# Designs tried in a protein design chat: VH-VL binders against DNA-directed RNA polymerase III subunit rpc9 (rpc9). Part 2

Target 1, 130 residues: DNA-directed RNA polymerase III subunit rpc9 (rpc9), of Dictyostelium discoideum (Social amoeba) (q54lp2)
Amino acid sequence: MKIIKKDKEEIITNFEVLQLLKHKRRIEEQVLLNEFVNNVIRYLETTPASKQTIESVKECKKSVTKLADTSGCKILTGEMLQILNIAPSSEVEVHLVIEDCEDRIDAKEVLKEIKNSLGEEAVIRDEDNL

## First folded at step 10 (VH-VL; from F1 with light chain T30E)

Design H5
Fold by ESMFold2, fold request of step 22:
Structure H5 (fold): chain C 130 residues (1-130), chain A 123 residues (1-123), chain B 107 residues (1-107)
Amino acid sequence: as target 1 above (130 residues)
Amino acid sequence: QITLKESGPTLVKPKQTLTLTCTFSGFSLSTSGVGVGWIRQPPGKALEWLAVIYWDDDKRYSPSLKSRLTITKDTSKNQVVLTMTNMDPVDTATYYCAHRTYDFWSGYHFDYWGQGTLVTVSS
Amino acid sequence: EIVLTQSPGTLSLSPGERATLSCRASQSVEDSYLAWYQQKPGQAPRLLIYGASSRATGIPDRFSGSGSGTDFTLTISRLEPEDFAVYYCQQYNSYLTFGGGTKVEIK
């Protein structure tokens, strides 16, 4: 399962990192690594990644990419990564992740596709106190 | 196998409206990630994109021709219809419909094309 | 509008030779949203390459695409008799535009 790729490099979303770490085989003797993994999982559980599934992430990418397809603009790879990691919940947040958004794409339509794929409920990001 | 076939008139008079139907099989236009587009090719010239319609009824048109084009779909009949108004002899071309598909990495592209239908616009 | 200029206009080669076809864009095609098509006389275009370098389903490995930004290349490593055709590049970064084509012909 791979969600974002640039050229020959594979870039992974926070959702993919969370999935990999949750299913990582643990070796009891690797105490420092195990604690590092636990801390990263704890952090990622405060992000939108904890509310996502492979299906919702794939649908979001597909639907948002369609908005720019055959149009005068493109959603850049980095912007797509930020959409998936941040899961913008308002037009303001869409404008923050898509540079010059007003000139490129309708933020209301982007937000609609994000909500339809990733969900409408707000994601509460708790402070990490690890 | 994915197949598409264009149908409609082969001869149209200037200023008339052209209506072309794309009938397809091997895929459903209700499937997320799927679209059908229209592309034309004047005799001996390069290809020119006209329009596309997606599974969610979203539609896009070539900017230079937008005022003359309408694309619609009937998902239950596996058909897409293109209407082009105010035909002119310069619009004489082979018109293709094509399946637009989503690649997770490289976005949307046209992978399967119909055989094309030649439309001649003349008095 | 992104204009694609293909060169050469005609490429005369023998079976077994390597063909190198160029496509230059008037402005950057970001994330390499570029496709290559083959078209034989009286036939519809056939997709060869999308995303600048990804082969479409069923396309033999003698076809390869490369390039980024404004300069893209289609390479046919060893021409077969069925490869003599016109080749078009097409960008899908900003609307859709096609190049003028490169005719690959015998001799």
Scores: ipSAE 0.661, ipTM 0.855, lowest interface PAE 1.0, mean pLDDT 87

## First folded at step 11 (VH-VL)

Design J2 (from H1 with light chain T30E)
Fold by OpenDDE, fold request of step 22:
Parts: structure tokens; sequence; C-alpha cells
Structure J2 (fold): chain C 130 residues (1-130), chain A 123 residues (1-123), chain B 107 residues (1-107)
């Protein structure tokens, strides 16, 4: 997986972090080797990252990016990261992720693409994380 | 190998409609993440984007020329067609079609271009 | 609409010299939405750089892209004879627009 570009740091998703940490834990063959690592894994397993796949993440980013491609609208890199990490399940949540969404892009279309790619069952509602 | 080729009339009269066809090979417009766009260049001038069509039949147009442009695809023939109405001498340019592809980190971009076809608008 | 201004309009250099081309955007552009093209006389444009800094397939290492926000740069570390051409920057942060181009000519 591409994490580092030439002379440039790349932003990675929670899904990628979770996969990397789980892999490291397996290699070390010790579950309690690093308490911090285990705590991070435990936390991320309570987020949408635990229900995502590399395919679903790629599809989501591709489809959402197309919405803005060659249009008068834009989606910032940071906003895309949040879309993937939070996996909005409502228009309200989309508006929370995309600043001034009503002036930039159709939240309904964004939500539709998220649901189609990440799946409705893969979305963790805020109520479940309280 | 990806290739694109523009075809159509090289001479158009003012107020007539221009119809250009892009025939391509090496890819399919049914593939997710693929598009085909049109760009023109007046002689000795800069490039100007006209339109793009995607695999799912989504279409985008230049805001300034939107009312004059129509883009369509025939996936089975590997063709994309651009129509431009009410042609004027100012529309004289080399017209290019180009392959648009998706990259996970960088989004969409035009990576392969046709050789272009010169269209002259004259009485 | 985002306007891209390229400078200088013409750059006269000799083979072996370093070329630095500027592209300034009227509004902020995400790095992933900035590309550079090369065009030789009588030919179609060729993609050089996408995502502001990623080289396209087959593009030599002497070409590099950098920048963010409103200021972007294409650098040719050592000019080869085949590098004398017109270069265009392009954005698709809002619709899709090209710069006016910079002509790199032999001194």
Amino acid sequence: as target 1 above (130 residues)
Amino acid sequence: QITLKESGPTLVKPKQTLTLTCTFSGFSLSTSGVGVGWIRQPPGKALEWLAVIYWDDDKRYSPSLKSRLTITKDTSKNQVVLTMTNMDPVDTATYYCAHRTYDFWSGYHFDYWGQGTLVTVSS
Amino acid sequence: EIVLTQSPGTLSLSPGERATLSCRASQSVEDSYLAWYQQKPGQAPRLLIYGASSRATGIPDRFSGSGSGTDFTLTISRLEPEDFAVYYCQQHNSYLTFGGGTKVEIK
C-alpha cells in the first residue's frame, strides 16, 4: 500500500492504521507486547474502520472524488479523510464533515455514494459510540 | 496500449453544428474510474477544456460553453461524440480527445491524448 | 473560475541549465488537483506531472513538481534538447482550466 510519496508525507486512513497495527501484532506474536498499540487497536475497532475493506475504501474515495471532478464543487483532502474515517450515515453528518456544504456540493449525492461504497451496515452511528 | 483518434469535418460554416467523434482503443468506457474528455486549442493559443463523460454516463461541461455542447458515448463502439452548435470563426481550433483515469491519491487526470484534428470555421 | 497564471511567458535557456516554471492560481488548489503538460510544436500535449508532484509513467527524473495552495512550480534540473517546448499547468479543483503556458526555448 502506498503510504509515502517521494519527498512527501501521505495521509492515511484509520482503516490503514488498524490494518498496519494488527499486522505488527501478529508478527510479534504477543498480544500484550505494547499496551499503547493494543489500546489504539481496541479504539479503532469501535469505529467504521473495523467494518471497512481496502476495496470499499477505494471505491468510496473514487466515487466521491468523481462527484467533484471537473465540477464547480470541491472536496478537501482533510474532508475526504473524515468521510472515510467517520462514514457519515446522514445528511447532517455530511454537513458536519464538509464545511459550508450547502454552498459547495450536494450532501445527498455524497451520502448516496458513501452508502453505496461502504455499505449501510458498515456505518456506525454516533448513538452507538456513546 | 491506449490510443485515441479524433474524426469529423475539418471545415465548418458559421452557425453550423460541429460533430466530432473520438475513437479509442486499449481501454473500455465501461470500466469504473474511466472517462473521456475534449479539449481544444486555437492556433498559437492556450488549451481550453470543453467536456468530459464518465463510465456511468455522467457528463460535465465548460460553464461558458455548456449551452452549445453535448457529449455522448457508445461503449460498444469505443466512441465518444461531441457536438457544438452555432459555430463561429472564433471556434477555429485543434480539437483533442483524451483519456481520463483515476488515481487513488491524486484523483482524475488526462494521461493519454489523441493527435487532435484542426477544425476551421469559415464562410 | 480559477485562473492559472504562468510565468515567465518565455524562458530562454541552454541545454544543461536548470529551468524553473511558475504557476499561480487565483484561488487555493488542492495538490491532487494540479497537473503539468508538455507540448511540442505540431504535437498533442503530454502529461508530465499529476497531483502537483507525481511523475507520469515514462517521465524522466529531471522533471519535478512542487508547491501548494496558490503557488506551484515545475522544475527541469538539467535541460535536454528534447525539453524545449511549451509547458502548461492545469487545475481541476473547480471545473477544469489551463494556464497560458510557458515557452522554453533554446538560447
Scores: ipSAE 0.771, ipTM 0.905, lowest interface PAE 0.6, mean pLDDT 92
Fold by OpenDDE, fold request of step 22:
Formats: C-alpha cells, sequence, structure tokens
Structure J2 (fold): chain C 130 residues (1-130), chain A 123 residues (1-123), chain B 107 residues (1-107)
C-alpha cells in the first residue's frame, strides 16, 4: 500500500482515507475501533474510492491541475477533492462540482481528463439516492 | 541533469517577428507532467511570464500578449519555439525558457531555467 | 489578474541578520500556488520555494516560506554573503504573475 505523504496539512481524499483505514484495521487490536473502521471502510467501498489507485488519483490530479495551470481558470482545493471523490461522469456532474464552471473552465476538458485518468468504470452511483 | 538554452536573434527591428528556440536536455516533453515555458525580463525590471507548452501539446499564453505569441514544440529534437510578432522597443528584454514540472501538493512550478538571451528591439 | 505586491522594495541588512520578505496577493492563492525565486545580477532566476513552503532541491535550510491566502513570507534566517540578491514571488493560481521583487542588499 502506497501512502501519499503530505508536507502540510491538507484535506485528504476518500481514497487516502480508505487506504489509511485499511492499514489501521490491519494493525489495530481494539475490536470497537475495528468495528468503526470497518463501517467507514464499507461506506467508502461504495464510492469511487474503491475503484481508484494511487496512480489514477495522482494522474487525475496532475491532468486536471494542468487544465487550470497558467490559465485564467482555477480549481479550488475543495473542487479537486470532489472531483476525486465523486469522479464525475458527465458534464452536468462537472458543473455540480465546479462552481460557475462555464465561466472558469471547459467542463468537457475536465470530464475528459477525469475519464482518462480514473477510468470510465471509476464512477459508482447509487440510483436510489438520486 | 536538466539544462535549457535559449537561442535566436539578439537584435530585432520594430514590427518584425522574434523567433526564439529553447533547446533542453535531461528531460523529455513526452513525459506526463512536463512543460516548458518562456519568461522575459526587461532590463532592471521584474519578470513576466509569456507562455508555456505541455507534454500533451496544450498551450498557455499571457492574456495581454496572447495575440502576438505562438509556442510550439518538437519533442524529438528537445526543442520549444516561441514566436512573438510585431516587436517593439518595449519588448527589449532577457528571454528565459524554463522547465515546468508537477508536484502533487503544490502543482506546477518552474524548477530549472536557462541562462536567458537578451533581445534588443531597435531600429 | 492577481497582482503580487512585494515589500519592502529594498531591504538593507548585514550578513548574519534575519531577512523577512513579504508578498501580498490581490486575491487569494489557492493551494498555496506560490513560489519564490532568487536572482543574482546577471543570472537567471533560481527556484527557492514552491507550494509556499517547500524548499526546492539544493536550497539551504536557512530559506523558508510561509503563508496562505493573500499573505506570504520568505524568511532567510541568517543571511549569507551569497544571499544578497533580488527575490521574486510568483503565483500560478490565475495565469502566472510575478511580484515586483525585493532587493536584499548589504547594509
Amino acid sequence: as target 1 above (130 residues)
Amino acid sequence: QITLKESGPTLVKPKQTLTLTCTFSGFSLSTSGVGVGWIRQPPGKALEWLAVIYWDDDKRYSPSLKSRLTITKDTSKNQVVLTMTNMDPVDTATYYCAHRTYDFWSGYHFDYWGQGTLVTVSS
Amino acid sequence: EIVLTQSPGTLSLSPGERATLSCRASQSVEDSYLAWYQQKPGQAPRLLIYGASSRATGIPDRFSGSGSGTDFTLTISRLEPEDFAVYYCQQHNSYLTFGGGTKVEIK
């Protein structure tokens, strides 16, 4: 398991949380803590995080960041987090994640990069919650 | 070791087009996350970003100079070319090319620079 | 466009002293997309700090970057003779812009 080291305090992705918790589950001896960890793990496994890899997450962030790099566009930390956690599969979903998307960045380009990096299969949707 | 070197004319007449070439080594523009940018600096003044090109041929330009700038790459030759049209004496500056790389936590940054080439625009 | 204002314009200090350089952004810089460069006379800029606080390869420990949002600081804990130069902050949150620079000169 590869863990992304941070040089500063930042919000971590669901993928990172999932990896960390799985690691903790392996080393933690307290049953109650394990039960809590297991519940969170189960939840996260129903999200795109379960289909992500450290490589795909890195690639996605790299490519999406590039879209905004040295441009008039920007991707906020919170937006990037949502992109990774939600893994938008449509332009509509991209618009839901990126505020004022049409005024900032091309949703098609964002979507393309997400699909190329995280893969089409990375999207997990609960139809009952829509 | 990453190195970059700017080449081109050092003297340009007003209204002419400047063509600069950045030749680099130690990296490839076929590598994901890699870019090459151009930055200029008028004598005794601050730095000004001009353009950047990425491994996937994506291009960015300074909004104020976009209409005058064109950046291209030849990956096989490890070269990036910048053209700037309608040169004016105000464009007299040292022009730098620089390697742009990606960091997961901090995004892209220019970590290696060429030594720069002074371009004088004069009649 | 994000404007970076550096202060002071000139900082006169002696070797061994602490230098504190300020960079203020007209707008918030997300994810600390802020870098610092050192430029000596007749030389190209050299990357010192990226991501507001990460030292570039080969940069000595006496250089440190801090800050977030609109206020950033470069600190040289103990000035060495070779540290007298012009320092630029740079953002790439929106396009890419440089500050006007701070000249650190010998007192």
Scores: ipSAE 0.792, ipTM 0.916, lowest interface PAE 0.6, mean pLDDT 92
Fold by ESMFold2, fold request of step 22:
Structure J2 (fold): chain C 130 residues (1-130), chain A 123 residues (1-123), chain B 107 residues (1-107)
Amino acid sequence: as target 1 above (130 residues)
Amino acid sequence: QITLKESGPTLVKPKQTLTLTCTFSGFSLSTSGVGVGWIRQPPGKALEWLAVIYWDDDKRYSPSLKSRLTITKDTSKNQVVLTMTNMDPVDTATYYCAHRTYDFWSGYHFDYWGQGTLVTVSS
Amino acid sequence: EIVLTQSPGTLSLSPGERATLSCRASQSVEDSYLAWYQQKPGQAPRLLIYGASSRATGIPDRFSGSGSGTDFTLTISRLEPEDFAVYYCQQHNSYLTFGGGTKVEIK
């Protein structure tokens, strides 16, 4: 299922890439391609995408979109993509994803919705980042 | 089938407080992705959005009217209540409540409206 | 705040003609945050189009929405007598505002 649409072209989140690659049909003779796919899966397993489900991603999009709905702010398509890919874990990280955030949306509320939908485990990165 | 119905006084005196109730069926306001909004229309004039309340009790108000508006919900009664203070003859309008729903691709929108109730503000 | 300017104010056409209604925003509006409503005399508004181009449930194929940025269009491909109404555009990209409306009258 596609999560983000931009300019009548599809772009996909890291979660969607991970799902596609994990369900990709393998052809045994394609050794280099199979190893490339394995490497991409290995990388994505270290990102928030590995802790996401279709349900949590849908809830995150729904809840963050609500914050922009009928408010004095807006969320750009690319910013929504980055929210899902990065799963910001602090107000500082929200400010990095949403340009000029102080003029547009309350970073505290965005972070709250991310944690409520994706879970605290999904927004906290590797132990080395804590 | 989703239905909404507005109720409350049809005549209000200047400076009084208007209280309108939206009673609905066919959905629950505790369901994620759902809200109820209020929109008014002065006779012969364009529509004007007033307020929205969401399933998680988050609320939005029209910036020009926010000091006069309060929106609340009672999910057990399937009701949303709008209170507007310091009524003036210019507030004479038909008041609508409407179901706000989330579409994954297109975001939030008002898909079902009540029939509206005319509120006249005069002595 | 985003002001929506609809044109023309009144559109007088014969049945069977194509109606083109314009909605121009004072600032860019993400197309998922634009809707169109029809209001017939004495009735509540009826959602026609949401997300700039998605038809609401039960809306005939003759209604279509298009546009992006600041310029949006509602098209009625073949005007029926029942389409006599006022049409409003609405954005929720920044707060929520409606346009002033376009009255479509059957000539």
Scores: ipSAE 0.618, ipTM 0.826, lowest interface PAE 1.2, mean pLDDT 87
Fold by ESMFold2, fold request of step 22:
Structure J2 (fold): chain C 130 residues (1-130), chain A 123 residues (1-123), chain B 107 residues (1-107)
Amino acid sequence: as target 1 above (130 residues)
Amino acid sequence: QITLKESGPTLVKPKQTLTLTCTFSGFSLSTSGVGVGWIRQPPGKALEWLAVIYWDDDKRYSPSLKSRLTITKDTSKNQVVLTMTNMDPVDTATYYCAHRTYDFWSGYHFDYWGQGTLVTVSS
Amino acid sequence: EIVLTQSPGTLSLSPGERATLSCRASQSVEDSYLAWYQQKPGQAPRLLIYGASSRATGIPDRFSGSGSGTDFTLTISRLEPEDFAVYYCQQHNSYLTFGGGTKVEIK
């Protein structure tokens, strides 16, 4: 299902890419394409996308959007994309995905909503390399 | 069916504190993606947003009125309460509460409104 | 702080005519954050359009919203007697503000 809309452009999250590729019909003769798809799946399995569900992604978007609703800040489409793809696990990481965050939104509140929806272990750690 | 109803005093003296209650049915304020907001309309004038409270007790206030407003909820009673301090004749308005809901594509919006209650501030 | 300027202030038309109401924002508003409301005398506002162009439940097809950026339009393709009211645009891209309204009246 499409999660992010940007004007007339179609942009999809890492979660959506992973789901599409895992369920893609394979044509055995397409050896190079199959190998490429396998490599992309292998990479995405090391990212937060592998721990997400459609429900957790929807809840994250709902909860983070609430923080911007009726406030003096907004969450840009690209920032929402990065929140879902990166699943920030610290205030520092929130500051990296939200431009000028200290002037716009409380990073602690953003982090709280991310953890409540996507979970605490949604970020690749140094020990989780695959 | 979603319904909301405002209740409270219809006349308040200057410098007093106004307390309004929104009683609703047809939804729960514990449901993710739901909020209740307050909007007022002075006679013959445009609408003005005051405050909103969300299912997780997150709250937002109009920046021009923030110091005078307090919004709270009681989920078990299906009520939201707005308190506004230091009332002045310019605060005379019809006060509405409204259901705020989440749409996945368009975000949050006010879809159902109460009938409103006129509050007159006069000595 | 986003100021919404609606024009015209009053639009005098006959039933059956097409109404075009303008809402201009002082800075860009994403489509997701723009709504339109109808308010008849003595009544609460009624949501017509959200997300700039999505009709709320129960709103007839003659109501349509369009526009983006700073310029948004509500169109009523063929006015009916019950459509004579005041119309407000509303943004929640930054805080929440309403426009000053456009009154659609007979004649």
Scores: ipSAE 0.628, ipTM 0.824, lowest interface PAE 1.0, mean pLDDT 86
Fold by OpenDDE, look of step 11:
Structure J2 (fold): chain C 130 residues (1-130), chain A 123 residues (1-123), chain B 107 residues (1-107)
Amino acid sequence: as target 1 above (130 residues)
Amino acid sequence: QITLKESGPTLVKPKQTLTLTCTFSGFSLSTSGVGVGWIRQPPGKALEWLAVIYWDDDKRYSPSLKSRLTITKDTSKNQVVLTMTNMDPVDTATYYCAHRTYDFWSGYHFDYWGQGTLVTVSS
Amino acid sequence: EIVLTQSPGTLSLSPGERATLSCRASQSVEDSYLAWYQQKPGQAPRLLIYGASSRATGIPDRFSGSGSGTDFTLTISRLEPEDFAVYYCQQHNSYLTFGGGTKVEIK
């Protein structure tokens, strides 16, 4: 299990949290800690994070970042985090994640990149998580 | 080691088309996350971005110069070509090609540059 | 389009002194989208800092980048003779633009 090292520890994806906690669960022997960790893991496993891989997350961030690179489009760090954590499955959801999307970036293109990188299966969520 | 080298005419007449070639080594433009861009610098002036092409053939242009610019790649030859139409003396500058790379946390940036080629537009 | 204003235009200092260069953006720029370049006379630009604060490979630790939003700073803790050059900030939050540059010259 590989953990993505960040220079800036202020922002971490759900995928990273999930991987980190699973790792801690393996090495920690404290029952109370394990119970807490298990609860958080259980929650995150209901999110797109459970269907993500380090490769897919990297690819998604790369491709979405490129959409904005050297263009009039903008993508904020917080929005990128939400894209990865929520994994929008429709243009409507992209509009919910990216403020004023229609004025900043093509939601259709964003959605396309998300689907291509994370995969269709990783984008499909339970209705209860909406 | 990544290297880039610009080649093309050093003298262009007004209204003619400039064609510059960037030949690079040490990387492949088929690698995901890789791009090659062009930046120019008039003598004694600041840098100005012109265009960039990515591994997937996605192309980006300066808004003000878009109508005059075309960027293409030949991955098999490790070359990127920039054409600029309707050249004017104001376009006299050193033209650089640069390797554009992706970092997971910091996004895209130009990490390696060619030495540049001076292009003079004069009648 | 985001305009980057660098200040001062010229900074005259002696070797060993601390240099502080400012780059102000007309609009907010993501940290990941801000870079600094060094250009010596007759040479191509060289990447110093990317992601506002990440030092490029081979760059001495006397160079550091900081800032967020609209205000970014490049700091050279102790100027070396080879550090006298022009420094450019660059953003790609909206298209790609460079600042006007700050010339660090020997006093």
Scores: ipSAE 0.566, ipTM 0.852, lowest interface PAE 1.0, mean pLDDT 91

Design J2 (from H1 with light chain T30E)
Fold by ESMFold2, fold request of step 22:
Structure J2 (fold): chain C 130 residues (1-130), chain A 123 residues (1-123), chain B 107 residues (1-107)
Amino acid sequence: as target 1 above (130 residues)
Amino acid sequence: QITLKESGPTLVKPKQTLTLTCTFSGFSLSTSGVGVGWIRQPPGKALEWLAVIYWDDDKRYSPSLKSRLTITKDTSKNQVVLTMTNMDPVDTATYYCAHRTYDFWSGYHFDYWGQGTLVTVSS
Amino acid sequence: EIVLTQSPGTLSLSPGERATLSCRASQSVEDSYLAWYQQKPGQAPRLLIYGASSRATGIPDRFSGSGSGTDFTLTISRLEPEDFAVYYCQQHNSYLTFGGGTKVEIK
């Protein structure tokens, strides 16, 4: 999503959208708008955005961006946005997000930084506790 | 309150190795998102980036000088060290170290610089 | 390697005038990877603008950055006596390179 900030557009992550919508002031009479917002929140709760925090998003962007900083590697703003929105869990998924990844950045290194910030590698779930 | 200061020899003979130390205060190189870089400037000429080292010990080198450069850090001493081998008169320049920091929206940038140290290479 | 070409090489202006400095990249640069520095004689560079348009801490509002892709501009809306210096653009989209500089001098 794009948000106009002064004279330029600012792109925000699904995490940021989810936070904005959860805190959006509701007008009771706007029944259809409120229903639409609820449906968007419900959808976003099924995405990685629901498991993210300000801290994990900041750490992920910081560490993945470092891989491209002052190096021959390149990560576009839109690709970084997709990394945060999708939270790739395999090298194949990283290749799907970063166009021509083989020529631009080591997908293994990208995945390592994603896992260290967003991945929750040792998350215990109901099926894991059986 | 962030400060950086370069130290090392001011005169080096051709083919010798230059060792420069950046001593800093007001930040820790253990902090995620922090780095220290080296940049040089020949007299009357443009700035040229040399190397950077990050909090997690990742390192980057200018591709044209990569084979001559080594950057290391000692976080307990608040120091970063640059070595440059096989010095040549064309390497005569002011050498700066600089604090590299991360901004969520705009990425990494050099915000604080040392005063610089002039290194002259001559026989 | 991305080459940054700054123009003009020298800009001779009076205090109060508007300065427009150009930085052209040999290939496209993402906005977040472009910065501008000011350097006065005998001093280290000082960061003015990062992310193409974000002002660094303590930089007056008269400095602004704009542009995208291959064409970037630093504007000083009203020159003050302390603004006469050399200005460098810098990219870190591919390694890290600086432009050749634009000297802003009193005419």
Scores: ipSAE 0.630, ipTM 0.834, lowest interface PAE 1.3, mean pLDDT 87

